VH-VL binders against q9umr5. Designs and how they scored, part 337

Target 1, 268 residues: q9umr5
Amino acid sequence: SYKPVIVVHGLFDSSYSFRHLLEYINETHPGTVVTVLDLFDGRESLRPLWEQVQGFREAVVPIMAKAPQGVHLICYSQGGLVCRALLSVMDDHNVDSFISLSSPQMGQYGDTDYLKWLFPTSMRSNLYRICYSPWGQEFSICNYWHDPHHDDLYLNASSFLALINGERDHPNATVWRKNFLRVGHLVLIGGPDDGVITPWQSSFFGFYDANETVLEMEEQLVYLRDSFGLKTLLARGAIVRCPMAGISHTAWHSNRTLYETCIEPWLS
Key: E = the ipSAE of ESMFold2; O = the ipSAE of OpenDDE; V2 = 0.75 times the mean of E and O plus 0.25 times the DockQ between their complexes.

## First folded at step 17 (VH-VL)

Design xe10 (framework fv_acimtamig)
Fold by ESMFold2-Fast, scan of step 17:
Structure xe10 (fold): chain C 268 residues (1-268), chain A 123 residues (1-123), chain B 106 residues (1-106)
Amino acid sequence: as target 1 above (268 residues)
Amino acid sequence: QVQLVQSGAEVKKPGESLKVSCKASGYTFTSWYMHWVRQAPGQGLEWMGIINPSGDDTDYAQKFQGRVTMTRDTSTSTVYMELSSLRSEDTAVYYCARVGIPFSDYDWGFDYWGQGTLVTVSS
Amino acid sequence: SYVLTQPSSVSVAPGQTATISCGGHNIGDKDVHWYQQRPGQSPVLVIYEDSNRPSGIPERFSGSNSGNTATLTISGTQAMDEADYYCQVWDSRTYVFGGGTKLTVL
């Protein structure tokens, strides 16, 4: 009688990326209905995150409706941000465990092979010129670009992350907070050897200050103001932190020890 | 400058095992998935499997399941393909090939290929 | 198992347009990649995701994919284009290659 599991992939992924995760779930929780959503696969993962949220919303509604006991979400990398917004915009979601698998919850400020491949002439120090334009905000990766040296531009131009984090005012903020707070457990997973998510503490709602010193979740204004419910969830005992060293970005969905330690316990 | 350099040609007897290497250079080895493809003399291309150089992530074509093993050594930026219980029909040129985008096992095509390793299996 | 069908050979005169077909059930719903293999050389990606050209591949190469047929088109064909051409798709959990087409220029 395990609750259904819905999996949301990341940048340039598809359901194929989760073949090992599905095998692990089948071994430890046989009979679990697992749906890996094949929406916005490959290059389509570059579409604006609000467009992706709408598409994933349409796909999850019938799954949630058929599971009155609730569902679990496993959301990898960029997919964790889609799931963040999903939990806020759905005033009828019944998500028990939201498992965020190495997702840049406070944003990304990294000079990785993704950046070099997508924008060969750009460096992390200059990407703000592209990302904080109206054109740049039509690409998912720019929706969570968070340059700590241009926080004013981030707050003004971010069409997605600044809004879901409550860092910029929005008419729906109160409703989004109420909706997000219905989640049973927020399980945060990430680690120092990821190599892509920068800073890696972004997976735990930590992020750079203007000097690129990482401040943890409890020091963020988002937490202190309780903008979308992090402080309330932590007080309720609903936030789980599961850091693990030695895991690279593309290995979170295929590491058995990670699965057994951080994911398996939350798949009731 | 991206390069994939494979080990030299081999002659094997039926029942023996083969281990081909593919050394990568000119890019971050652990950021791109690697595939193995073979080609029998005068024949077409046949996919064998995929390996994630940064983890334990492998997947093999059903035809080779149980006979093939793919591994990597991060310290030397090298991937390996082992094929056991060799038969004469395993005579082929074996290629390593890189996926076209970093950090993805998705269907992007194979942008760089090794030079190939000819393996002849004969008694 | 999924099967891709290519003609075994296509002949063109220099400067003419060559078309190489790749047939597959509902192939238009899949992403098709094309590889060029010159004699004694490893394959080279010439088209990915139906119609996209990698950096360094001449503008003469183009691709399309609709219904049950994907097509590689080489305009102004040159002697250096003489090679075997393979189409490729991902189906479920495996890559499938076509049987290959030998392009002869003259």
Scores: ipSAE 0.796, ipTM 0.898, lowest interface PAE 1.2, mean pLDDT 93

Design xe100 (framework fv_acimtamig; at its last look DockQ between E and O 0.88; V2 from the best seeds 0.79)
Fold by ESMFold2, look of step 18:
Structure xe100 (fold): chain C 268 residues (1-268), chain A 123 residues (1-123), chain B 106 residues (1-106)
Amino acid sequence: as target 1 above (268 residues)
Amino acid sequence: QVQLVQSGAEVKKPGESLKVSCKASGYTFTSYYMHWVRQAPGQGLEWMGIINPSGDDTDYAQKFQGRVTMTRDTSTSTVYMELSSLRSEDTAVYYCARVGIPFSDYDWGFDYWGQGTLVTVSS
Amino acid sequence: SYVLTQPSSVSVAPGQTATISCGGHNIGDKNVHWYQQRPGQSPVLVIYEDSNRPSGIPERFSGSNSGNTATLTISGTQAMDEADYYCQVWDSRTYVFGGGTKLTVL
C-alpha cells in the first residue's frame, strides 16, 4: 500500500501538465491515490501566493485526514513555494516526503519569457521597482522575486518569500519552523539546464550574493541561522539533493529517468 | 514580429506521407508549445496535436494516433508534422499555431498561426 | 467526445449588433476562445478565455460564457467583419472547435 501523492503545479500550469508523471506513478506504484490539485490554473496562478496557499490548504486537509499514516507532496516550480508555506502554516500536517521539483526556493532573479510576457518593458535589473511595491506583490511572480542588488527593498516589501524564509522578524516564525520540521524528508530536485530558475541552484536553496556569485545552501544566512529549519533537517539526514543535468524547465515532470532516479524512491 | 512560415503546397497520392514544416521567428522558439490544426476544403478547423519544442513531449488527437508524428529542430527553430498512409480525406490546409503563453500547455488560445499549407491527396 | 454547436450563418445589417452562439454541455465551466477567419486567410484570435481581447482587436468585439452557451458579440458591425467565426475549448485532453458561423453583413 502506498501513501497518497498530492501534486501542486507551477505558474500557468494545470493538472494536464502532469499527465506523464501520473502515468509513471501508476506504472511503478499501482493503486496509489494521486491527486493533482486543479486550483489556480493558468492565469489564476498569478494570484498572490498566500491566497494560493489558503486554497491548497483547504484542498489537502481532507486528503491528509483520510491518510493518517501520511502523504507525499510533489510540488513543481512555483508550486514548491506554495508547498513549503503549507508545511509551515499547517500545525498538524502529515507529510512524509516533500518533493520540490525545480522550485525557486531561494527566489528568482532571471530574465525569462515569463517576465517578458507579464512585464514586457522590464528586465531583471529594474523589475524590483514593480515587484517591491504593493501592486507588484499582488502577482505571484513578484512574491518570490529576489533581487540580490536591492536586498533592503526585498526584506521590506516581500509579502511571502522573506517571511517563509524567516529573513525578517515575524510573530509566527517559531511556530512555522516547528511545523516545517515535522516533514519526513525534503527532496530537492533541479539542474543547470533548467533555463528558467535563475540561479538554478535556487532549487537547492542556493542563491546569488551581491556580486552574483552563487552561494550554496550551507553558505546562506537562512541556513546558518537555521531560521526555518534547514540546518536541523540536514543534520537529521532528512535532506536529499538530486540534481540532474539536461532537463529543461517544462520537462521535469515528463522525464522518466528523472522520475526513476529522484522521485520514485520517495513514494513508499 | 512573431512569424510562423510554413512550407509550400504539396500534391500527394493515397498511401504516401506528407511532411509540413513551420519555421518560427520573432520569439524564443523553445519557450512556446506548438499545435497543428487542419481544415478540409469548405469545412471547419480540426486539431491534430501539440508538441513541446524542447522535444520532450507530444500529444496527438486520437483520430491521428499511429499516423501522425511531430518533431522539431531547435537549431533552425522549425517544427515538423508528418502524416502517413494518406487518404483523399486528408486533403486540407494544414496550419501550425502557437499557444499564447510561455512554458505552458494550458489552453490560452492560439495567438499566432502559420499561413497554411495546402496538401491535396488525389489518385 | 465533446461537441460545440454553432449556427451555420448569421446575417446583420451594417452598424447593428451581431451575436454568434457556441453551445456545449456545461461550456460555462470551460475557457472559450474565438477565431475570425477571413476568406483565404489564416484564423485570427479575437477573444480568449471567454471575454478577453488580444491587443489590436477592436473594443466592439466582446464575449460571454455561462451555463451551456458562450456568445461572441460584435457591436457596430462593419463590412470587414464578414468572416467565418469559430469557437474553441479544451476538453478531456483534446482541443475542440465549433463548426463555424459565417457572418454576413448586408
Scores: ipSAE 0.681, ipTM 0.857, lowest interface PAE 1.5, mean pLDDT 93
Fold by OpenDDE, look of step 18:
Parts: C-alpha cells; sequence; structure tokens
Structure xe100 (fold): chain C 268 residues (1-268), chain A 123 residues (1-123), chain B 106 residues (1-106)
C-alpha cells in the first residue's frame, strides 16, 4: 500500500485548491489516503506562522501515528514554510518525502498583488517598516519577509524565518536541525514563471544578496553553516530540485505534467 | 479602477451556442479568478463556474457540466463563457464577476461585476 | 444541496433600519457575502465574510452571522437602498445564492 499523503495549503487557500492533485494521486496511486488539512483557510492564513505550525502539528500527529511506515507531505506556497517548521519542531515525525511546492523557503521580497491587497500604500522597499515591527510579525506574510537591504532588521525582528533557518541563534537550533534531518527526501519545486514567489529561486533556497543578485542555495550562509541541515541533506542525496518553467503560481497543484515529473515519483 | 466590460446582447435559437466575453482592466488580470453568474428574467442569481488566473483550470456547476466552457485570453485580458445546446430556460443575463482576493479560489465574495449580457433563447 | 432562504420582500420607511435575513443550516460556520442589485443594474458586493464592508460601501451597511441565520442590516435606510439583496455562501465546491430579498423604501 502507498504511504498516506498530507497536504498543506498556502496563503488564502483551502482544500478546494487541491482537487486536481487529489485526482492525480488517486489515478496514479490508487488507494492512497490523502488528507488535505483545512486549517487556517482563507483570511486565517494570515495568522502568525508559529500558530499555524501548532495547529497543523495537532492535525498531523494522529495521521503519522496511524502510519508507522511513514507519510508524505505536500506543502504549497506558504504551506511549505509551515511544513519545514513543523518538521523542525517535531522530534518524532516520520515524513518520508517533504515536497515543497513553490514555497518561499528562503523568504519573500517582491511586490505582489498579495502585498497590494494587504498593504496598498506600501512597496517592497518600505515594507520592512511594517513587517519588522512587533505588530507586523503577527501576520504570516511578514514572518517570512526577507529584506536583503535591511538584514539587521530581518535577523533581529523576524520571529519565524530567521529562526527556522538558524540565522539567528536560539536554544533550539541544534534540536530543530536534528529533527528536520529525519526527513527522507526534500523535494523542492518551483520555477521562473511563478509570478508570486520573489525571487522564484527562493523555492530552492536561493535568494537576493545586498545587491539583489540571486545566489544559489550553495552560496547561502544557511547552507555553508548547515544551520538547519541543508548541506547534510544534499550530501546524503536527499535533496531533489525540480524546476519547471511555464507554470504560474496558482497552477503548481493542478498541472498534470508537473505532477508526473516532480511529485508522483516521490509518492511511492 | 477595476472594470469588467462584457459583450453585447444576443438572440439565439434552441440548440445553438452562446459565447459571452468579459474584458478586464484596472488590475492585474493574471492574478484573479473569475466567475460566471447568470440571472433569468425576474429570478435570482445562479452560479455557473469559475476559472483560474491562467485559464488552465475550471470548475463548473453540476447543472452546466458538459455544456459550459470557460476560457481566458491573457493577451487581451478577456474571459469567455460558452454555453452550448441552448434552451429557452437559458434566457438570462450573464455576468462575469471577479474573486475578491488575488491568487485565491477561496470564497471571498465577488467584488466586481460586469455589466451583464442578455442572451435570449427563443424559437 | 445547500439552500439559503431569504424573505421575498422587506419594507422600510426612510431613515429606519432595514433587516434582511439569510437562513441556512449552520450558516454561522460559513462566510456569508451580500450583494445589492438595483433595478436594471449589476450586483454590487456590500458585505463580505459576514461583516466586512468593501471600500465605497456606506457605513450604514452592516452584517452579522451566527447559528442558522445571517443578517444584513441597513441603518438610516435611504431611497437609493431600494434594491434586491442576495446572500451567498460556498458549500461543497458550489457557490450558492439566496433567493433574494426585495427591499422597498416606502
Amino acid sequence: as target 1 above (268 residues)
Amino acid sequence: QVQLVQSGAEVKKPGESLKVSCKASGYTFTSYYMHWVRQAPGQGLEWMGIINPSGDDTDYAQKFQGRVTMTRDTSTSTVYMELSSLRSEDTAVYYCARVGIPFSDYDWGFDYWGQGTLVTVSS
Amino acid sequence: SYVLTQPSSVSVAPGQTATISCGGHNIGDKNVHWYQQRPGQSPVLVIYEDSNRPSGIPERFSGSNSGNTATLTISGTQAMDEADYYCQVWDSRTYVFGGGTKLTVL
């Protein structure tokens, strides 16, 4: 039998967004128990990510307990960060494949219609004033806002991304790294035509330097220092990078070719 | 400002097809889902379906499955709705309506509507 | 199928408060949206997610939702508020509208 699949949605989403993914899984892996977690749907997805991590943890623990052979995680967009944090705080998770589906794993720094909607008078260049404030960090989007021009503010004020990345020292860094390294495979999916994740390489732990030049995962301090286990995972062949062009942000979970190429191989 | 401008009124015969267009402006066309809703004369609103920002994903009301097709043209910022095998009961004003939140097919409400397109189906 | 029930008509004198109900099983657990449709015009979103007003909607419009009933309230009703009002929810991959309520301003 196939291992159960747990799906975590992104910002402003719900389980409804994954109807095609469910169909594809059922067709290619019949009998798979797929659970799309309807937590923090819609506006509730703006709640602090640590709160979301706790909620999703409560939901996945029973599922994992009933699946001694392990489970697969498919986590979309913002959900990918939730899942990474989840795997960092859980010392007893049994995740075989962690599929990060177009997630801003190294953060977000871009003008998107999300920002225009939430902060209509702000641009990405000024958002640090909001996001790195105490009240700003009460919004999920700010929890992974990564301003390359205000690194000090990011490192000191980010209550989520900087911590799970191990960029800011904290007493749980070693344990979180150990926990995250329990994952069998880290499957990173994203692409240049996403249109939301900025830069799109963030889905592969690439990100801007101070000059907004995109550096790859292997050039990032979090990798070089192996602060949360990326270097170790890569060394053991546990990281899979699956870039795909021609896919917009809202199509990652519905594109059949993407599913067959980047998702399906890791559901066995 | 956000505007949705639909094509003009049409008269059809039973068995024919209709195709209504909805041209969007004043916002990022590729960021928002679009709905189609119709209203028969003197009746209430009826949801027909939804199409995603890229146009490669649709979901139709069960009542219209097999007869309705929704498409998008990004180059012209236009959404289309085609309904085939028309019946007299299909006489209605058809509306395009935008989802209120970008990149989401969650139920946020329809925040902007087209002016409507009257389609009359008669023998 | 999920059903929303609205009164067919409501009448109110100018300056008075109009209340339009939308009944549905456990509707309080759903997000309810309200649309105003004046004669010969397209629907306009006046309340989203139970109680939120879109930009440009007068403060006299308010909404609530609990139990089995959502309510649209129009305080200080004006002649221009005469219209059909529809509640709407999402249920089981379907968007459902109420039957509509004709609000008459006497």
Scores: ipSAE 0.834, ipTM 0.922, lowest interface PAE 0.8, mean pLDDT 96
Fold by ESMFold2-Fast, scan of step 17:
Structure xe100 (fold): chain C 268 residues (1-268), chain A 123 residues (1-123), chain B 106 residues (1-106)
Amino acid sequence: as target 1 above (268 residues)
Amino acid sequence: QVQLVQSGAEVKKPGESLKVSCKASGYTFTSYYMHWVRQAPGQGLEWMGIINPSGDDTDYAQKFQGRVTMTRDTSTSTVYMELSSLRSEDTAVYYCARVGIPFSDYDWGFDYWGQGTLVTVSS
Amino acid sequence: SYVLTQPSSVSVAPGQTATISCGGHNIGDKNVHWYQQRPGQSPVLVIYEDSNRPSGIPERFSGSNSGNTATLTISGTQAMDEADYYCQVWDSRTYVFGGGTKLTVL
């Protein structure tokens, strides 16, 4: 039978956001046990990412324990960062496919309606003043704010992303890398028409340099240093890249062609 | 700044179809989910469904399944609600309303409403 | 199907506090939103997520939600507050509205 699937939502979402994804899985893999975690829904999705990681960890432990053949994770947007941290902090995870659905894996640097709603007078150029403060780091969106013009502040103030990416030292880095490397497949999905994830290549571990020129994963220090295992996973043949044009940010979980092309093949 | 402008009042006969438009302005059309709600004369509010303007994903209240279809046109920033097989009981003011949070179909409340479209179904 | 119960009408003198109830089984576990509708006009969101006010809504409006009853409170009630008030919750896969309460300020 098929391995259970655990779904982790994004900013301002709930399990309701995945109704179409569940229909697709039921059609192609009938009998699959799919659990969409209703934790940190809506406004609660703004809580610090380490707090979310702890709550999701408590929820996934019993699911993984009941599935000795392994589980799959589908993690959307901000949820992909939660899942990155889960795979690192869990000494006993049995995740086969980690499907990262348009998640800002190297961070976010964009003027989006999320930013306008939360900080109405802010622009991407000045948000670093808020996000890299202790107060700002209490908001999930600031935990992965990555201003390429203030990389020194990002490295010193990021309480989450800089640590899980190994861009700043952490006592647990060696253990986190070992744990993450147990994943069977890292499936990266994203595309140029997302409109929210900026740069969209962040979903594939690419990111802006100081001139806002995108450098791809293989040019990133985190990859070159193999800080949490990307180079090792790629060499093992465990990284899958599935870019798709024509899909906006809120459509990744409700596009049948995307599901069939990028998700369905990894749900053994 | 934010405005939702709906099409004008209509009179229909039983068995016909209704198509109401709702044109959005003053914000990024594709960033906010849109709901449709109706109100029969002298009655309360009734939810009909939701549409994602960034895609064709929709969800409809059980009562309207099989009769309602919601669509959007991003080039004109317009959502549409089509209701078929009209009955006298479908006489109501039909409203479009925006979710109060960007990029989410979450339970946030409806922050902006269209002016309403009165539809009278009679022979 | 989930049902929300509101009183059909509430009357209050100008300057007094009006209280409008919205009853529902374990409604305290749900997010309650409140809308004001003046005759011939579209509904206006006055409270969302139990107790939050949208920009532009006077501080006189407040909300609470616990157990089986959510409450909309309007302090220092004014003639302009005369309207129908509707509570709303999300239940399973649908929105449910209360029957509405007509507030009269006399």
Scores: ipSAE 0.848, ipTM 0.923, lowest interface PAE 1.0, mean pLDDT 94
ESMFold2 (binder alone), look of step 18: mean pLDDT 92; pTM 0.938

Design xe101 (framework fv_acimtamig)
Fold by ESMFold2-Fast, scan of step 17:
Structure xe101 (fold): chain C 268 residues (1-268), chain A 123 residues (1-123), chain B 106 residues (1-106)
Amino acid sequence: as target 1 above (268 residues)
Amino acid sequence: QVQLVQSGAEVKKPGESLKVSCKASGYTFTSYYMHWVRQAPGQGLEWMGIINPSGDDTDYAQKFQGRVTMTRDTSTSTVYMELSSLRSEDTAVYYCARVGIPFSDYDWGFDYWGQGTLVTVSS
Amino acid sequence: SYVLTQPSSVSVAPGQTATISCGGHNIGDKYVHWYQQRPGQSPVLVIYEDSNRPSGIPERFSGSNSGNTATLTISGTQAMDEADYYCQVWDSRTYVFGGGTKLTVL
């Protein structure tokens, strides 16, 4: 029998966004219990990420408790950051595969229609003024805004991403690292045609330097210092990289070829 | 200025197929999901389905499953709604309408609508 | 299947407050959107998510939603407000519209 699958959605999403993913799982792994968490749907996805982590934590505990063989997580876009934090704060998670579906793991620095809709007068170059304020940090999108031209402000003001990535010190960092390292597989998915996640390599723990040149995961201080366990996971053979071209941001959860190539192999 | 421009009125016979177009301008076509809604003469609004212009993934109301197909052409910023096996009760004005928020298929209002396409199905 | 009920018509004198109801089981647990449709025209979104006004919609339009009834309120009603009004909710995997209310300003 297959391990249960828990799905965590992204910005402005709900369980409805995963209707095609559920169909694919049912076709290839019939009988799999799939729970798409209907928490922080739509506008509520703008709530601070630590608030979302608390809510999702409460929802996943009974699911994990009923599955002694383990569970899989599929976490889309912003949801991938929620799952990153869940794996760190839960002393007793039993996650086998954590499948991160085009999530900005090192942060976001893009001029997208999200910004035009949320902050109509803002551009990526000036959004740091809003996001790195106490008020801005009450919005989920600002919790992972990572302006490479103001990295000092990001490190000081980010209430979520800088802490969970170990880029700024936190009293719980050692425990969070131990908890995260219990994951069986970290499956990273993303691609150059996403059009929203900027840089797209953020989905693979790469990110811009001050000149907007992308440095890959192995060149990041968080990897080199093994701040939350990436270097240890890679050495263990537990990190899977699955890039795919031709897939836009809202198509990751509804592309059959992507599912068969990058997701299906990790659903035991 | 956001604008949705639909194809012109059509007269069809029972059993034929209908294909209505909706051309978008004034915004990033691939950033917003599009819905199709119809309205029979003197009646209310009825939801038909949704299409993702960037991925061409769709979902249809149960009533239209097996008869409706929604497609898009990104080179012309156009969405299409095709309805097959037409019946007289398919006589209606057909509207395309944009979701009010980018990159989301969630419960948002429809902020812009096309002008409507009147389709008459008669023998 | 989920059903929304609206009165078929509402009449109000110019300058008075018009109230249009939209009834549904536990509708207060859903988000309600409202559309205005003038004769021969496409629907126009006047209220989204219970009580929010889109840019360009006059302040005299307001909405509320609690229990089993959502309400569209138009204060200081003007002749230009004559139209059909439709409420809309998302239920599980489909949008449901009310039957529509014809507002007349006499």
Scores: ipSAE 0.822, ipTM 0.912, lowest interface PAE 1.1, mean pLDDT 94

Design xe102 (framework fv_acimtamig)
Fold by ESMFold2-Fast, scan of step 17:
Structure xe102 (fold): chain C 268 residues (1-268), chain A 123 residues (1-123), chain B 106 residues (1-106)
Amino acid sequence: as target 1 above (268 residues)
Amino acid sequence: QVQLVQSGAEVKKPGESLKVSCKASGYTFTSYYMHWVRQAPGQGLEWMGIINPSGDDTDYAQKFQGRVTMTRDTSTSTVYMELSSLRSEDTAVYYCARVGIPFSDYDWGFDYWGQGTLVTVSS
Amino acid sequence: SYVLTQPSSVSVAPGQTATISCGGHNIGDKDVHWYQQRPGQSPVLVIYDDSNRPSGIPERFSGSNSGNTATLTISGTQAMDEADYYCQVWDSRTYVFGGGTKLTVL
């Protein structure tokens, strides 16, 4: 029947955030076993991303083992980065569709209410001083902070994103690339009205240059060097791009039209 | 700085509908989920539901499912709660309340509350 | 239908420590929030996530949560603390409030 679906939430979220998504899946694919992982909920979502990856890894192993035909991942916002790392560190994953739901795949550079709440006196232009310190790297949001005006600091200090994107060398990079390439489909979802993910094209592996001009995935050095397999996946026909306007950051998991257009086709 | 200002008191007859407004100011309206809670005279607090001001998605307590509708208007930074088929037992003060963390519908507690709207349902 | 049980009333003299209990099955596994409500006023969040105090709430307010009981503690109780106090948890898909405790400071 249908492959099991594993859902990974975002910053300050819990399984409750996906109640509508579960209703949609049940309507279109009745009998699907959907597991929304209730790990690192709420305040715990601020824990370092590598710590979260380890915890989610332990949770997904038995689910994948019980599904020899494969599983699908739906990973929202920050959760999409957790899933990126899961696919790289697991040498035996059997993920068919990895559905990345408005996740900052190339990083974040935005002055949002998350930033105001966490660091009230900071502006996006000065957050690099906090995030690229050893202390700052103990917070998940700083693990994918990507200041385009201090790219050298990002490359040297990022303990997570620069490593999984292959922007800085790591002993495990070759194995991580091999593991990531096992994925059946990489489904990228995002849009201009998200309002949180900055730039919104980060969900499609685009990002700012030093002048804050957005360069698309195919112009990124990471893609051109095929650092973790994006160029190989695109050549294989395994990358799906599904942009949609009119959807705000907290609505990706509760919009029926979005579900029917971008998610439902990839839930075999 | 943060304020939630609700519409004025109302008197209704059984079978009518109630619509209460809650206007937000002092913060980014679409960044925080909003809840509705009521309190019958001399009784405790009762949760009615939640609305996402950004995505307009809702979730209602089972007791009110089918009778309550929550909506929002981003141009006026206002959320609305409509309760239909009113009974005398619906006499209560109705509150809107903001969740404490931006972009989260998680269990954070309610950090700011409106002043309350007294609704009396009588024949 | 998760149920939170609070005593209906607690009386203390000024300067004494008031303790208000909130009983619930395995409540220690949940995050407990506490609200103060004075007559004719809106509730005010005084404790969130078991033991954290919002900005502006006096240090006299503290909370704990373990096993089947969460507790709100008010040390050096003052006349201004006289109010109704409600505990609150999230259970499955709903917020559940306790019945409320009327604190009288005589």
Scores: ipSAE 0.808, ipTM 0.906, lowest interface PAE 1.2, mean pLDDT 93

Design xe103 (framework fv_acimtamig)
Fold by ESMFold2-Fast, scan of step 17:
Structure xe103 (fold): chain C 268 residues (1-268), chain A 123 residues (1-123), chain B 106 residues (1-106)
Amino acid sequence: as target 1 above (268 residues)
Amino acid sequence: QVQLVQSGAEVKKPGESLKVSCKASGYTFTSYYMHWVRQAPGQGLEWMGIINPSGDDTDYAQKFQGRVTMTRDTSTSTVYMELSSLRSEDTAVYYCARVGIPFSDYDWGFDYWGQGTLVTVSS
Amino acid sequence: SYVLTQPSSVSVAPGQTATISCGGHNIGDKDVHWYQQRPGQSPVLVIYQDSNRPSGIPERFSGSNSGNTATLTISGTQAMDEADYYCQVWDSRTYVFGGGTKLTVL
């Protein structure tokens, strides 16, 4: 019948955040086994992303092993970056559709209430001082902080995003690319009214240059060099772009129209 | 400064409907989930449900499903709680309360509360 | 459904330590929040996530949570601490409150 679905949550979330998504899946694809992973919930979502990748990897291995026909991933916000790394580090994943729900795939550079809550005196312009320190890299949000005015520091200090995006060399890069390329479909979802992911085009592998002008995926060095397989996937017809206006950051997992338009078609 | 201001006291008859408002100020309204909690005279606190001010995402305590509806108006930074088919045991002070963490419905404390709205149901 | 049990009242002399218990099956595996409510006023969060104190809450308030009992401790209790205290947990898909404890400082 339907392939199992694995859901990976975002910053400060838990499985409870996906109750409406589960209702939609049950209505359109009754009998689908959906596992929302209850790992790194709430405060624990601040732990380093490589630590989260290890924990989620241990949880998904038995699920994938029991589903020889394949599985689908739905990964929300920060969770989309966890899933990016899972697809690269797992030599044996059998993921068909990787559905990325408004995830900062090229990084984040925005003044949000997350920053006010975590670092009350910080602004996006000075957060690089914290994030690009060894101490800062122990926080998940700093693992994908991408200050376009300090790209040299990002490339040297990022312990996670710069490596999985192939923006800096890594001994495992060739294997990571080979593993990632096994994915059946990369479904990218995001939109201009998200209000948290900045720039919102980061969900589609676009990002700011040094003048804060957004350059789309096809203009990124990571795409042009095919560092982890984006160019190959696009040429294969395996990348789906599904932008939608009018959806705020916490509504991607609870909007029926978005589900029907961007998610439902990929849950075979 | 965070402030939650609720509508004034109401007197209702059994079978009528109640609609309480909670106007938020001093923070980004759409960044924090809002809860509704009630308290019968001389009794404890009872959770009614949660609403996401940035969307139509709601969840209600099982006891109130079918009778409660939570809505929001982002243009006025206001959350509403409507309770239908009122009974005498619905007499209570109704509170709105903000979750203590942005952009999440996760199990956190309720860091700011409205002043409460006393609703008396009698005939 | 999950049930939290609190003593209905606790009395303490000024300056002494008050302890308020919150009993629940394996409550030590849950995150416990504590609220203070003075007569005619809204609840105030005094402890969240077992033992964390919100900004503005005096250091004399502390919390612990282990096994089947969570505890709110108020050291050097003052007259201003007279209030009802409620514990709260998340269970499955709902918030559960304890019945409340009336703290009297005499």
Scores: ipSAE 0.831, ipTM 0.916, lowest interface PAE 1.2, mean pLDDT 94

